# Designs tried in a protein design chat: VHH binders against Chemotaxis protein methyltransferase (cheR). Part 2

Target 1, 268 residues: Chemotaxis protein methyltransferase (cheR), of Halobacterium salinarum (b0r4j5)
Amino acid sequence: MTDFQTLLEFIETETGFATSYYDESYLDRRVSARMRRRGVEEYAGYLTLLEEDDDDERAELLDTLSVNVTEFFRDEKVWTALRDVLLELADTVRSIDIWSAACADGREPYSLAMLALDAGLDPRNVSILATDIDEDALARARAGRYESTRTADISDQLGFLDNPQEYVDREGDRAFVVNDRVKDLVTFERHDLITGDPKSGFDLVACRNVCIYIDKQYKLPILDTVSKSLREGGHLVLGQTETLPGEVKERFEAEDPRIRIYSRVADT

## First folded at step 4 (VHH; framework vhh_8fcz_2)

Design c4 (from a2 with G50S)
Fold by ESMFold2-Fast, scan of step 4:
Structure c4 (fold): chain B 268 residues (1-268), chain A 122 residues (1-122)
Amino acid sequence: as target 1 above (268 residues)
Amino acid sequence: QVQLVESGGGLVQPGGSLRLSCAASGFTFSNYYMNWVRQPPGKGLEWVSSISYDSGDTTYADSVEGRFTIIRDNDKKMVYLQMTSLKTEDTAVYYCATYDRWGSEYDYFDYEGQGTQVTVSS
């Protein structure tokens, strides 16, 4: 008898994907989608496909389990407000340090880099650290190659910028490659938001659309880690559907809570 | 198994009102954010609104802010969308979700059921 927990333990042990961090309903939905695609009805049958890595099923499952609902400039109103934040930081600090936490395949940190350049900031004064727990996502992020689909038109997404042609090279009809001008602002590294150490001194931390997929018990550790990584007066931006837990909320204030940009308050 | 059953859609004139309902089962409802997402004819999915597990926070897409209100009843395991001042642009199939579905593929909705159709037309 192979139950769902046995399957999830196999996935975590053999692939390194931290299934124990995720909401079980989210995992069940994603695993069930792969099982239907492969024509298997029992967890035991699906475990066999993963054990044998039949037709690269481990890679297909990891792509499905990873948050693949990402786009450049996700929630445009937030990015309009972030432009103003970046311009204010350029007037206030000599060098802007940004952390894109749980960056997935890199669309968010590259959006931040492109926004900074498009706003006229000196690239020598902007440094973006982008982290994720998923090494395969980081490999795709470092490559910086993205392809439009029927439901996600990258050209339309990049139309948010005044000068999108300055930041990407087109490959054929659907593919776009982030150029070195943009890549030079971003450093990718592995970091676990739940068990890893906080960072320090960031002027802006983006932690968007992460906590909605993660088990509720880990929300506070994640937000405590990103909160501790900000300097006083630094900014935190969350996903549109996310909010601060009460234990962390008193450390922040918001000019417009609807856009989920918060300012780090002093500890007194 | 997570189940979400939407209802309350229909035909309404511009400026009218409707209340959508979503009955949830198969998970610990009070631990999850709930969302309303819609799919207009010939378009992809659009996130509409979210409500926190304790109703302490609500968020809305700019296109519906001030016109729609999201409400939840944890005892009944229900989430609602109260829609007022409806516009022709609000015509869509409406779905509720236990997580952020913004940008999700259409085939993800085949497993969630048919949603509830809202048509705003004179």
Scores: ipSAE 0.000, ipTM 0.255, lowest interface PAE 11.8, mean pLDDT 81

Design c5 (from a2 with G50A)
Fold by ESMFold2-Fast, scan of step 4:
Structure c5 (fold): chain B 268 residues (1-268), chain A 122 residues (1-122)
Amino acid sequence: as target 1 above (268 residues)
Amino acid sequence: QVQLVESGGGLVQPGGSLRLSCAASGFTFSNYYMNWVRQPPGKGLEWVSAISYDSGDTTYADSVEGRFTIIRDNDKKMVYLQMTSLKTEDTAVYYCATYDRWGSEYDYFDYEGQGTQVTVSS
């Protein structure tokens, strides 16, 4: 076994993070970022830091392994279509239940909450469950404070909404804080999408850009779990490069294949 | 030391084509997701395109989808941006960058090169 594989086995055993489910190149990039941060050049040296849990390195590594690049209203054409989905659901069900799976730092579930409010939906009739494996990401999500970077202008991203100032407060020149109107629609909890218990009864599930980091053999179990979480007629939205495996595909039809929104069909 | 060197920019007429190149050194190129970003005159940086470490996945900003193609060659440690049907709005300095998380918060780009100027005008 290589030093890298020994390291991955240790991470899975000690943190519960299922490294065997992930693409090794993805894992190496994330591990290498932590090694650089800690000033170690070899996997064996990094394993020693993890064994001793030096300066809470296990928690820092878990945070790094669960981080995805996200933004508000990622792929705007999808969000235009999701607005129509939410309006249709408002006419069809008494209360809309949404699951944002692998929500990272909360930009996706807050985008869903803001979209619902912006579309004129009654906040008392919208409930969003947002889950992720990483407690540090969930803590940032609950705080709801975000800063623009040189490559990501939050003000531009929020410009998708008709009246973004109703949903966020500015804190200084570059920071934005999601207000309580939006936060009240979202509940955050820890859940492992790969090994955790399935959920049920959702009208909409967002599982976007998650499977691209997962080894092919585990994509079917993940998407099977997600499909079983939906009501008949419920909607699944995936990332742009993601697709439904054949065994799951029979349960869905694409509303528009280009935007990756699928409708759960009834058994015939 | 990590270095990204962009090239291939120039002056081109609307409807023309250009191929940008990025030469990477100082890191294990085949382990990194690569991006192209651009900065139009008087505006902030905007993301253009990304490619996975193994060329299996690509994605594009709506403004360039169908017109630009991102390609990488791991043996040569190169990433390319093939641009067709160029518009005046594509005028910008183009940068090569990689997504590599550093620290306890999200950082979109860790390595940003010097850039190459693309000017689309008659």
Scores: ipSAE 0.000, ipTM 0.248, lowest interface PAE 11.4, mean pLDDT 80

Design c6 (from a2 with G50T)
Fold by ESMFold2-Fast, scan of step 4:
Structure c6 (fold): chain B 268 residues (1-268), chain A 122 residues (1-122)
Amino acid sequence: as target 1 above (268 residues)
Amino acid sequence: QVQLVESGGGLVQPGGSLRLSCAASGFTFSNYYMNWVRQPPGKGLEWVSTISYDSGDTTYADSVEGRFTIIRDNDKKMVYLQMTSLKTEDTAVYYCATYDRWGSEYDYFDYEGQGTQVTVSS
């Protein structure tokens, strides 16, 4: 066992963060970023820092490891295309069931809810299930309070919408709270994409920017799980740099694969 | 795809100054945090400084605070590190890095260039 592997075991054991699910290079880069901030060059020295929890370093590391997306409506061209998907679904099904898989702190499912409302859909006919393995992320998501930092300008991100003021309330100059109109569309629930049971009957599943950080061996199980959750003709949305593996690709088709929106074809 | 090319290093005496440059290509530069990191001989990577996408935020390692200044020019897709009052312990290969790629948080570092060597000695 290397010093790095010892460090990763400590993190998983003491914090509950599932380091074994993640790509080692991803973890090393995130851990190395924290080590550089603390002026520590060796993994053993950083482990000592975490054991002592000097300056709340465990919390800083978990923030670095556990949240990958900091923005609403990231890749605006995809959200433009999703608006068309939602309008098509409104004409096709009575109630639209959406699953935001690995939703983190809720920015993706709230973006979906705001998009639906902004497109003029009846909120009584849109239901979004948002799931994540991280209970702390789900707690932040349920609160729906986001603060603009110098790294994340929430006001600019929400400018994608025609009427953003209808969906969020401002608290001072930096804080934004998703209002009940938007929250009423979303239900948050814990779910493990790797070992958990697949869900079913969804018209749209968003699973964005998850597989790029996950160990390669888990990519197929994750995409198989989300694939099985879709009805025939339902849609899957991946992250902009993500692609479907060959074993799953044959279950889907895309009008423009560069947008990463796929339609579920009939099982044979 | 993402490419970062560093330049401006050289030999300088203690107390001297250098300006490092980094030319970026292959991504929407104005949407990304830019960083300088360094690797001293025989040691690991050390983070030096970060600048936000809009220049509204700058942060520095304690060892360089008050001596180094990070600047960016979004029109030219450049980031700079102005180094003053250089010390022998500043000797390192300096790399330009970004940690916000599509769908990622700003803490994921990408190293694309060969770096630029800074040697501080008399």
Scores: ipSAE 0.000, ipTM 0.180, lowest interface PAE 12.3, mean pLDDT 81

Design c7 (from a2 with N35H)
Fold by ESMFold2-Fast, scan of step 4:
Structure c7 (fold): chain B 268 residues (1-268), chain A 122 residues (1-122)
Amino acid sequence: as target 1 above (268 residues)
Amino acid sequence: QVQLVESGGGLVQPGGSLRLSCAASGFTFSNYYMHWVRQPPGKGLEWVSGISYDSGDTTYADSVEGRFTIIRDNDKKMVYLQMTSLKTEDTAVYYCATYDRWGSEYDYFDYEGQGTQVTVSS
């Protein structure tokens, strides 16, 4: 076993992050970035820092290893279709249960909450569970404060809504805070999509852009787990570049496969 | 360090064609999804196209479907965007991207270079 492999086994054992399911070169690049930040050149020296949890290094590493790149209303054509899905669900079920899997810093579950409110749904009948493995990302999500960057204009992203001013408070020109009306629909919870306990009974599951960095052989187990979390007739939405593997595809039908929204047709 | 370097942009007439190139280094290119995104003058960033690590799946924004083709060469660590039937609305700075953290903030790009400018004159 190399020093790097020993380090990855320690990370998986102590943090629960399933390093064995990820591309090894991706992990090495992310670990090396933390090592450089800490002024450590050897994997063995970095392992010592992690074992001692010096300056909360385990949390910093998890944040670095997690894929947290998200936007409000990412891929707007998908959100136009999701609005129709939410309106249809409001007509067919008393309470809509949504799971935002691998939610990162909360932009996706808050987009779902804002979409439901903006569409006129009764907030008492919408519940969103948002999960991620990264506690730092979940802390940012719970805070619900976001700033525009050079590449991410939040004001532009929120312009997808008819009444964005009802859901966020502006702090100067660049900062936005999600208000309690929106936050009340969302519950944040730590969950490992790969090794965590299965979930069930959801009407809508969003699992978007999570499989991109996963070793290709493990994509099927992740999507199998997600598919089993849906009730029959429930909806799954994937990232724009993600597809259903053949073994799972027969459990779903798509009204427009280009937008990656699928309906579950079989119990498993 | 991840590096993505775009090239191939230029001035072209409506109905014309261009091929954009992106040279990638610093990661296991063949195991990652690659994307093209663009930023029109004075507007936000928009996703254009994506390709799976094995070229088995490609996806396109509605505005470019049937006109653009995304291709990758894993041996050369390159991703390309072949653009045909170009329209004035395609005028933008084009970036290739993979999902990652940049600096201290999360972003679409591993490297936020200058990109490559495509101008379609009317």
Scores: ipSAE 0.000, ipTM 0.214, lowest interface PAE 12.5, mean pLDDT 80

Design c8 (from a2 with N35S)
Fold by ESMFold2-Fast, scan of step 4:
Order: sequence, then structure tokens, then C-alpha cells
Structure c8 (fold): chain B 268 residues (1-268), chain A 122 residues (1-122)
Amino acid sequence: as target 1 above (268 residues)
Amino acid sequence: QVQLVESGGGLVQPGGSLRLSCAASGFTFSNYYMSWVRQPPGKGLEWVSGISYDSGDTTYADSVEGRFTIIRDNDKKMVYLQMTSLKTEDTAVYYCATYDRWGSEYDYFDYEGQGTQVTVSS
């Protein structure tokens, strides 16, 4: 009899996704959703699909297990505030280094790139590192091609910008491709926020909607990693439903609690 | 499997009050951020309020700030929304949500709870 723990051990071994760091009920919901999509009712049957990588099921599962921003300019009032942050950074530092952590298919880092250009920043002075654990999501991000669905109207989302046509090419009424002008600001690489090495020297880090279903004991390590990646005076942006744990809260000042934008304070 | 069961809705006059309840099961409730979201007739989902794992942080949409209060009881696996000074604009179906229901595509999580209906009408 294949139990759920056997399935999770297989996933961790074969994909490198640290299932042990996540809440078990969260994982069960995500796995169950994939099982329904594949028409299997037992863990043994689903394990067989993963072993054979039938119809790229490993990549589909990893994408489902990832925590993502689901649209361009998600939570528009955050992006209004981020525009002001970018303008302040442009006045304060020679070159702006941004990290979009857990970037999924690239909508967040491309939103940051487009916002910077739309705000009139010199693209030579803006560099965005975008990372995620999911290689398939990163491949979609590098392609930069997105299609409107019944639940996501990309043209409406891009209407946040003053001149979206300068940044995105249309392919009919359904498909949109991010231009090279925008792509040139973004570098994509694989990175695991739980097991990977910390980064440093960033002026802005976006880590949105990633900590919600992580087991409580690992939330602090993730936020400690992203907090240490910031320069003094740098900014951290979290998801609307995410908060700083008390142990890292002292490193930050809340600019507006409703927006989830924080400033890194000096250790002195 | 995650289950969220909303209750407490009803018909109320403008200026009235209601308390919504959400009973959670199938997950470690005390580890999860909980939210209330609503869907007015003929419109999309609107986030209303949220509360952190330990009740140390609460947030509200500008439209309900000062009128609504979110509360959780981890021992009972309950989250509540205390609504006061209700307006006709508050008329909606109210849903209790975790990240799965609120932030994910529905093809990841196909929960079809009907929520609890709140109607504010004279």
C-alpha cells in the first residue's frame, strides 16, 4: 500500500522540492488537485504517473506545489506604492538591484521591470534577479509569453501602466509577449529559498505569497534569508496576507502595514 | 482535505450588525493566515480582511476599516467577522479563505462552498 509519506519522499528525491518543510495538509490538497486532473484516486496510481513522468506530470506537480503571484501588478495599491519606492531609490543609489524571490512564471519580475521603465528610470541602472525552484515556470518566464483566460484579462492588468504597448507585443486578442526592452532588465535562475544559499546587496526584495503554507518552523529561515539579502535602507515587499515574525520584525520599519512594504533598518 | 464552512449571514437593515463564522477542518489551522473575501452580485471576488496565525496582525480593506473586526479562535478552529454599521454596498456572498482558495487558480483547488449570504437592504 503506497501511503502519502512514500509519495512525498519520492517527490523530494526526484525534484529536489523539500516536502518536509511544508505543512502536510497543504501538500495533500495540492497533490489531490493533480490526482483529480489525472483521473487517479489512489496515491499508488499517482506515484506511477510521477515515476514515468507521464505527460510531464513532475513539472505540473512542482508548479502546483509552488507559491506564486498569479497576475501582472497583483494588488494594484502595492504597485502604486512601489512606484514611489523605485523613484526614491533612483534618487538615492547609483544602480538599483532588485530580487524577485519565488517569481514563478515571471509576471512579478516583469511587472517590476515595466514599472521601472514606465516611471522613467534608466534601464542601464536597474537589474532584476528573478528566482524560483520550478524549472518549467522559469522556462515560461524566459519565454515571456502570456495568454488571457476567462479569469485573467492581461490587457486589463497591463492597463495599470501609462503606455503598456511600449513593453508588450500583442499576438491577436489572446496572447501577449514581453519585449526585449523589458526582458533585458531581468535575469532568471533557479534558487530554493529553504535550502539555497542566501543572497546579498539588494535594494528591493519582493517575496510575495511564498510563506503562507510553509511549516511555521521554516518561515523564519526564509524571511531571515531575504532580510539578510537587503542593504541597509533597502525595501522588502511581502504578500498582502503575510507578516514579519517577531524575530525579524525588529530589522524593519513598516511604511504602511496595509501595503506590506518594509524598510531595512541599521543594526546599530 | 481542507474544508471551510461559513455561516451567520442574513438580511439586515443599513446600520445593522452581523457576525459571520467559519469552521475549519482538514488542516493545521493555527499555522495558516485566514481571510474573509466577498463577492457582490454580478462582480468578482473582493478581499475584506485577514488575520495572522497568532492574531498578532490584522488587516482590512479600506472600504470596511473601522466597521469590521476579524477574530480567530485556534482552539476551536474558528475565524469570525464582526460586521457593524453595515451599508448596502456590503451586500455579497462572504467566503472564509486560506491561501489556496484566495490566491490559487481554482484548477488547483476546486472547493465550491457557497459561502454565507449577507443582504443589506431597507
Scores: ipSAE 0.000, ipTM 0.238, lowest interface PAE 12.3, mean pLDDT 80

Design c9 (from a2 with G50S T59D)
Fold by ESMFold2-Fast, scan of step 4:
Structure c9 (fold): chain B 268 residues (1-268), chain A 122 residues (1-122)
Amino acid sequence: as target 1 above (268 residues)
Amino acid sequence: QVQLVESGGGLVQPGGSLRLSCAASGFTFSNYYMNWVRQPPGKGLEWVSSISYDSGDTDYADSVEGRFTIIRDNDKKMVYLQMTSLKTEDTAVYYCATYDRWGSEYDYFDYEGQGTQVTVSS
């Protein structure tokens, strides 16, 4: 085992971040960026900083490794299209079941919940399951408290909605807390997209920006899992740079493939 | 280890053409999506185009669709952006990136390149 692999095992063991699922070159670049910031040239020296948690380095590293840092309503054209999908589902099914896979700190599933409420859907008829492998991210998601940064203004992001004040409570100038009306639509649980079983019967599955940093060997299993979790006629939404591999592509149709929203068709 | 090096920018008149290049090293290039993003003067980062690992899928921002073409050469570990019918609004620093996470913070992108400046002016 190399010093770098020893370091990655320490990170996975101590933080729960599944380094073994990620591309090693991606991980090395992100770790090396932290090492440069801390003035450390060797992996063994950086491991010592992480072991001691010097200046909260574990938290800094996890922020750097997190590829699931998202914004509320990122890529507004996708969310405009998702609004139409939700309205179509409200006309065709009694209860809409949504799965937000790899939900990170909850911004995506809460965006889905707020979109449904803002579109006028009955909250009793919308259920969102939100899953992630990272227990710390799920804890932040359950809390539902978010702070604006110098470069990411949550108030601007929530401006996509007609009535954002109905869904969040403001704490001072920069902090926002998702209210119970929105939280009541979302259930958070741990799930591993690579080794876990497929779910079933979902009307909409969001699996965005997951496969970009995952080792190539796991991309097809992930997409197969989310594909099998949809009912016939259900919808899958991927990240904008993600595509369906050939083995899965024939199970889906897209009205506009550029927005990465697909409809599940019968198995061939 | 992982490096992305952009080149090919310059000064061009409106209606002109430029071809940007990005040389990648230190990772299995053929396994990853590649993106072009840009930062106009005084504005945040804007996604421009994406290409899948096998060139089977390409996508473009509405502002550049029909004018720009993204191409990759996996043997040479290169990604290119062919720009035609350039407009003054295309003036920006152009970067290539290995993932589609973008924002005003450069640390959010999986790259450390200096970018390449494109100026469209007459």
Scores: ipSAE 0.000, ipTM 0.195, lowest interface PAE 12.2, mean pLDDT 81

Design e1 (from a2 with T28R)
Fold by ESMFold2-Fast, scan of step 4:
Structure e1 (fold): chain B 268 residues (1-268), chain A 122 residues (1-122)
Amino acid sequence: as target 1 above (268 residues)
Amino acid sequence: QVQLVESGGGLVQPGGSLRLSCAASGFRFSNYYMNWVRQPPGKGLEWVSGISYDSGDTTYADSVEGRFTIIRDNDKKMVYLQMTSLKTEDTAVYYCATYDRWGSEYDYFDYEGQGTQVTVSS
């Protein structure tokens, strides 16, 4: 076994993160970034650091392995279309149930909550379940506090909304806190898309930018799980770089597949 | 080890054209979405364009749509950015990036190399 394979086995055994399900190149990039941050050049040396768990390195690594590109209203053309989806759902169902799968630090489920409120939907009739494997990301999501960085201006991202000031409170010059009006629509829980059970009855499932990190053999099981979690006529939204595999594609229809919003239809 | 090597930058007048190239190695290139991102002088990183693994889908920032074209060649493990109608505002260091690397840790991107400098000036 190589030192890298030994390291991946340690990570899976000690943290429960299923390294065997992920693309090895992806894992190497994430692990190498942590190694650079800690000033370690060899996998064996990094394994020793993880064994000692110096400065909570296991938690930092798990966070790094679990974090995707995330921002408020990521790919604005999709969110313009999602507004129409939410308005249609408000006319067709009494209570809208949404699942934000692999939600990371909460920017996606909060975007969904803010979009619903900004579109004029009754908050009593909208419920968003947001799940992720990373408990540290979920803790940040529950806190709902975000800071602008050199590469991401949150104020610009929130400018997608008509009334962003109704949903977040400014804390100083760079920090934003999602208010209780928005938080009340979202429930966070831990769920593993690869090993966990399917859910059921959702009107909308967002599973965006997840499958690009996963080894090809597990992409179909993930999308099958997500597909089974939707009711007939419910909607699935994927990341811009993600497509439906042939077997699952037969369960869905799309008006414009380039925006990656699909409608669930009955199997033949 | 993931390696991305950008080339093709240079000095060009407003309204001119350039073609940037990115040579990729150390990962399964055909499985990954590829991006071009840029960093103008004194500013943060700005996403420019992306292309799906099968070239079936391309996306562009509003600031460059209609002027830039992203292309990939999976056999050669190359990504290209064809730039036309260049503006002074396009002056930046241009980098290619995988979607993973772009999104989670900017340190992955920062440690990748120098990129390729594009300067648009009269």
Scores: ipSAE 0.000, ipTM 0.223, lowest interface PAE 11.8, mean pLDDT 81

Design e10 (from a2 with S52T D57E)
Fold by ESMFold2-Fast, scan of step 4:
Structure e10 (fold): chain B 268 residues (1-268), chain A 122 residues (1-122)
Amino acid sequence: as target 1 above (268 residues)
Amino acid sequence: QVQLVESGGGLVQPGGSLRLSCAASGFTFSNYYMNWVRQPPGKGLEWVSGITYDSGETTYADSVEGRFTIIRDNDKKMVYLQMTSLKTEDTAVYYCATYDRWGSEYDYFDYEGQGTQVTVSS
């Protein structure tokens, strides 16, 4: 076993992050970034920092491994179609249960909450469970405070909505805070999408841009978990570059192949 | 398959200059927006500069505007950061990054390189 493999085994054992399911080059880039920030050039030296949990390095590493670049209403065409899905669900079920899987810092589940409110749905009839493995990301999600950068203009992203001012409070020109009206629809929990138990009975599961970081042979466990978490007739939405593997594809019908929205169908 | 390899960092005195280089491989470089981002010791990532696929537009963070210049050479599959009038606050690991073309144009972290250390001190 190499020092890098020893380090990955330690991370998996001590944090519960399933390193063995991830692409090794992705992991190496993320681990190496943390090592540089701590001024450590060797994997063995970094393992010592993690063992001692010096300056909460385990939490920092998990944040780094789990942080995906996300934005509000990522891929606007998908969100236009999701509005139609939510309106259809409002007509067919009494209460809509949504799962935002691997939600990172909360931009996706808050987008879902804002979309539901903007579409005129009764907030008492919409419940969103948002999960991620990274507690630091979940803490930022619960806080619901976001800042614009030169590459990510939050005000522009929120312009997708008819009335964005009803859902966020501005702090100066660059900071935005999701208000309680939106937060009340979302519950955040820690969950490992790869090794955790499937959920059940969801009307909509969003699992977007997760599989692009996962070694391709392990994508099936993730998609099997989200498949089992949907009711018959429930909807799954994936990232734009993601597709269903053959083993799972027969359980779903594509609503629109270009949008990556699928309906859960029982095999007849 | 996608690789970004940064180089050109080092130790320099305040007011000095450095040119950073990023060698790209494994993708159609001339079709992608390219960025430089940096991370000071113990702090989060800070976006520094960006350049369109055709060099038609460049953008800079307020902290470096007027001092840094981003350049690309599509034939050589290289992006450069020319740094002048360096300050102690510019001390950081510098990374080359690109966007996921099929996702969001803000997915640049997906292709983060290994980085090159810049230290500004006397």
Scores: ipSAE 0.000, ipTM 0.186, lowest interface PAE 13.4, mean pLDDT 81

Design e2 (from a2 with N31R)
Fold by ESMFold2-Fast, scan of step 4:
Structure e2 (fold): chain B 268 residues (1-268), chain A 122 residues (1-122)
Amino acid sequence: as target 1 above (268 residues)
Amino acid sequence: QVQLVESGGGLVQPGGSLRLSCAASGFTFSRYYMNWVRQPPGKGLEWVSGISYDSGDTTYADSVEGRFTIIRDNDKKMVYLQMTSLKTEDTAVYYCATYDRWGSEYDYFDYEGQGTQVTVSS
């Protein structure tokens, strides 16, 4: 066992963070950032800090490991195509059921809710389930409060919508709070994509930018789970840098190979 | 300290090929996800391609998918970008980074290299 693997095992055992699910290079980048801030050059020395919980380092590390950078309407051309998908679904099903899998702090499911409302869909006919393994991310998502940073301008991101002022309340120049009208479409729930059961009957599943952080052995189980959660003819949307593995590719047809939107085909 | 040194850029005609190289030092290269990003003249950074520590996962921007191939050699601490069927739109300064721009933290920019210029012109 390497010092790094010993450190990851300690983190999982003592904090409950599932390091074994994550890509080791991702974990090393996050751990190394904490080590730099604490002035420690070796994994064994950092392990000592965690064992002592010096200056609440376990909580600081867990916060660092669990925070994902995301944005509203990530990859705008995908959202243009998703608007068309939602309009088509409104014509073909009585009630649209959407699953935002690994939703992090809620920017993706709220983008879906805002898109549906902005496209003129009846909110009574749209239901979005948003899930993540991280309870802290889900708490931030439920709060629905976001601040612009140097690298992420929320106002610019929301400019994708025709009527952004109808969906968020501004607090000064940097803070935005998602309105209850938008929140009413979204239910947040804890779910583990690796060990949890598949869901069923969804018309659209968004599983975007998840497999970038997850160890490759779990990619097939994750995509198998989301595949089984779609109805026949339902849609799957992945991150722009993500692809379907060969084992699940036969279950889908590419609607636009550049957009990463797929239709679930019938299993005969 | 962490250092990334890009090379292999140059002037090439549309439809041509180039191979970019990135030499890494100052960190445990075999444990880090590696990326290529580019900056076209007068524009911001655009993510191009990424590769996991073990080469088991490769990802590409749709503008380059099928035309570019990312490769790594952990023993030599090298990342390569094999570019084929080059277009004028591929003209940019190309950077090697331990940075996943689609979900990365700000501090990952600390590992961005100096860049190598690719110009696609007749």
Scores: ipSAE 0.000, ipTM 0.209, lowest interface PAE 12.0, mean pLDDT 81

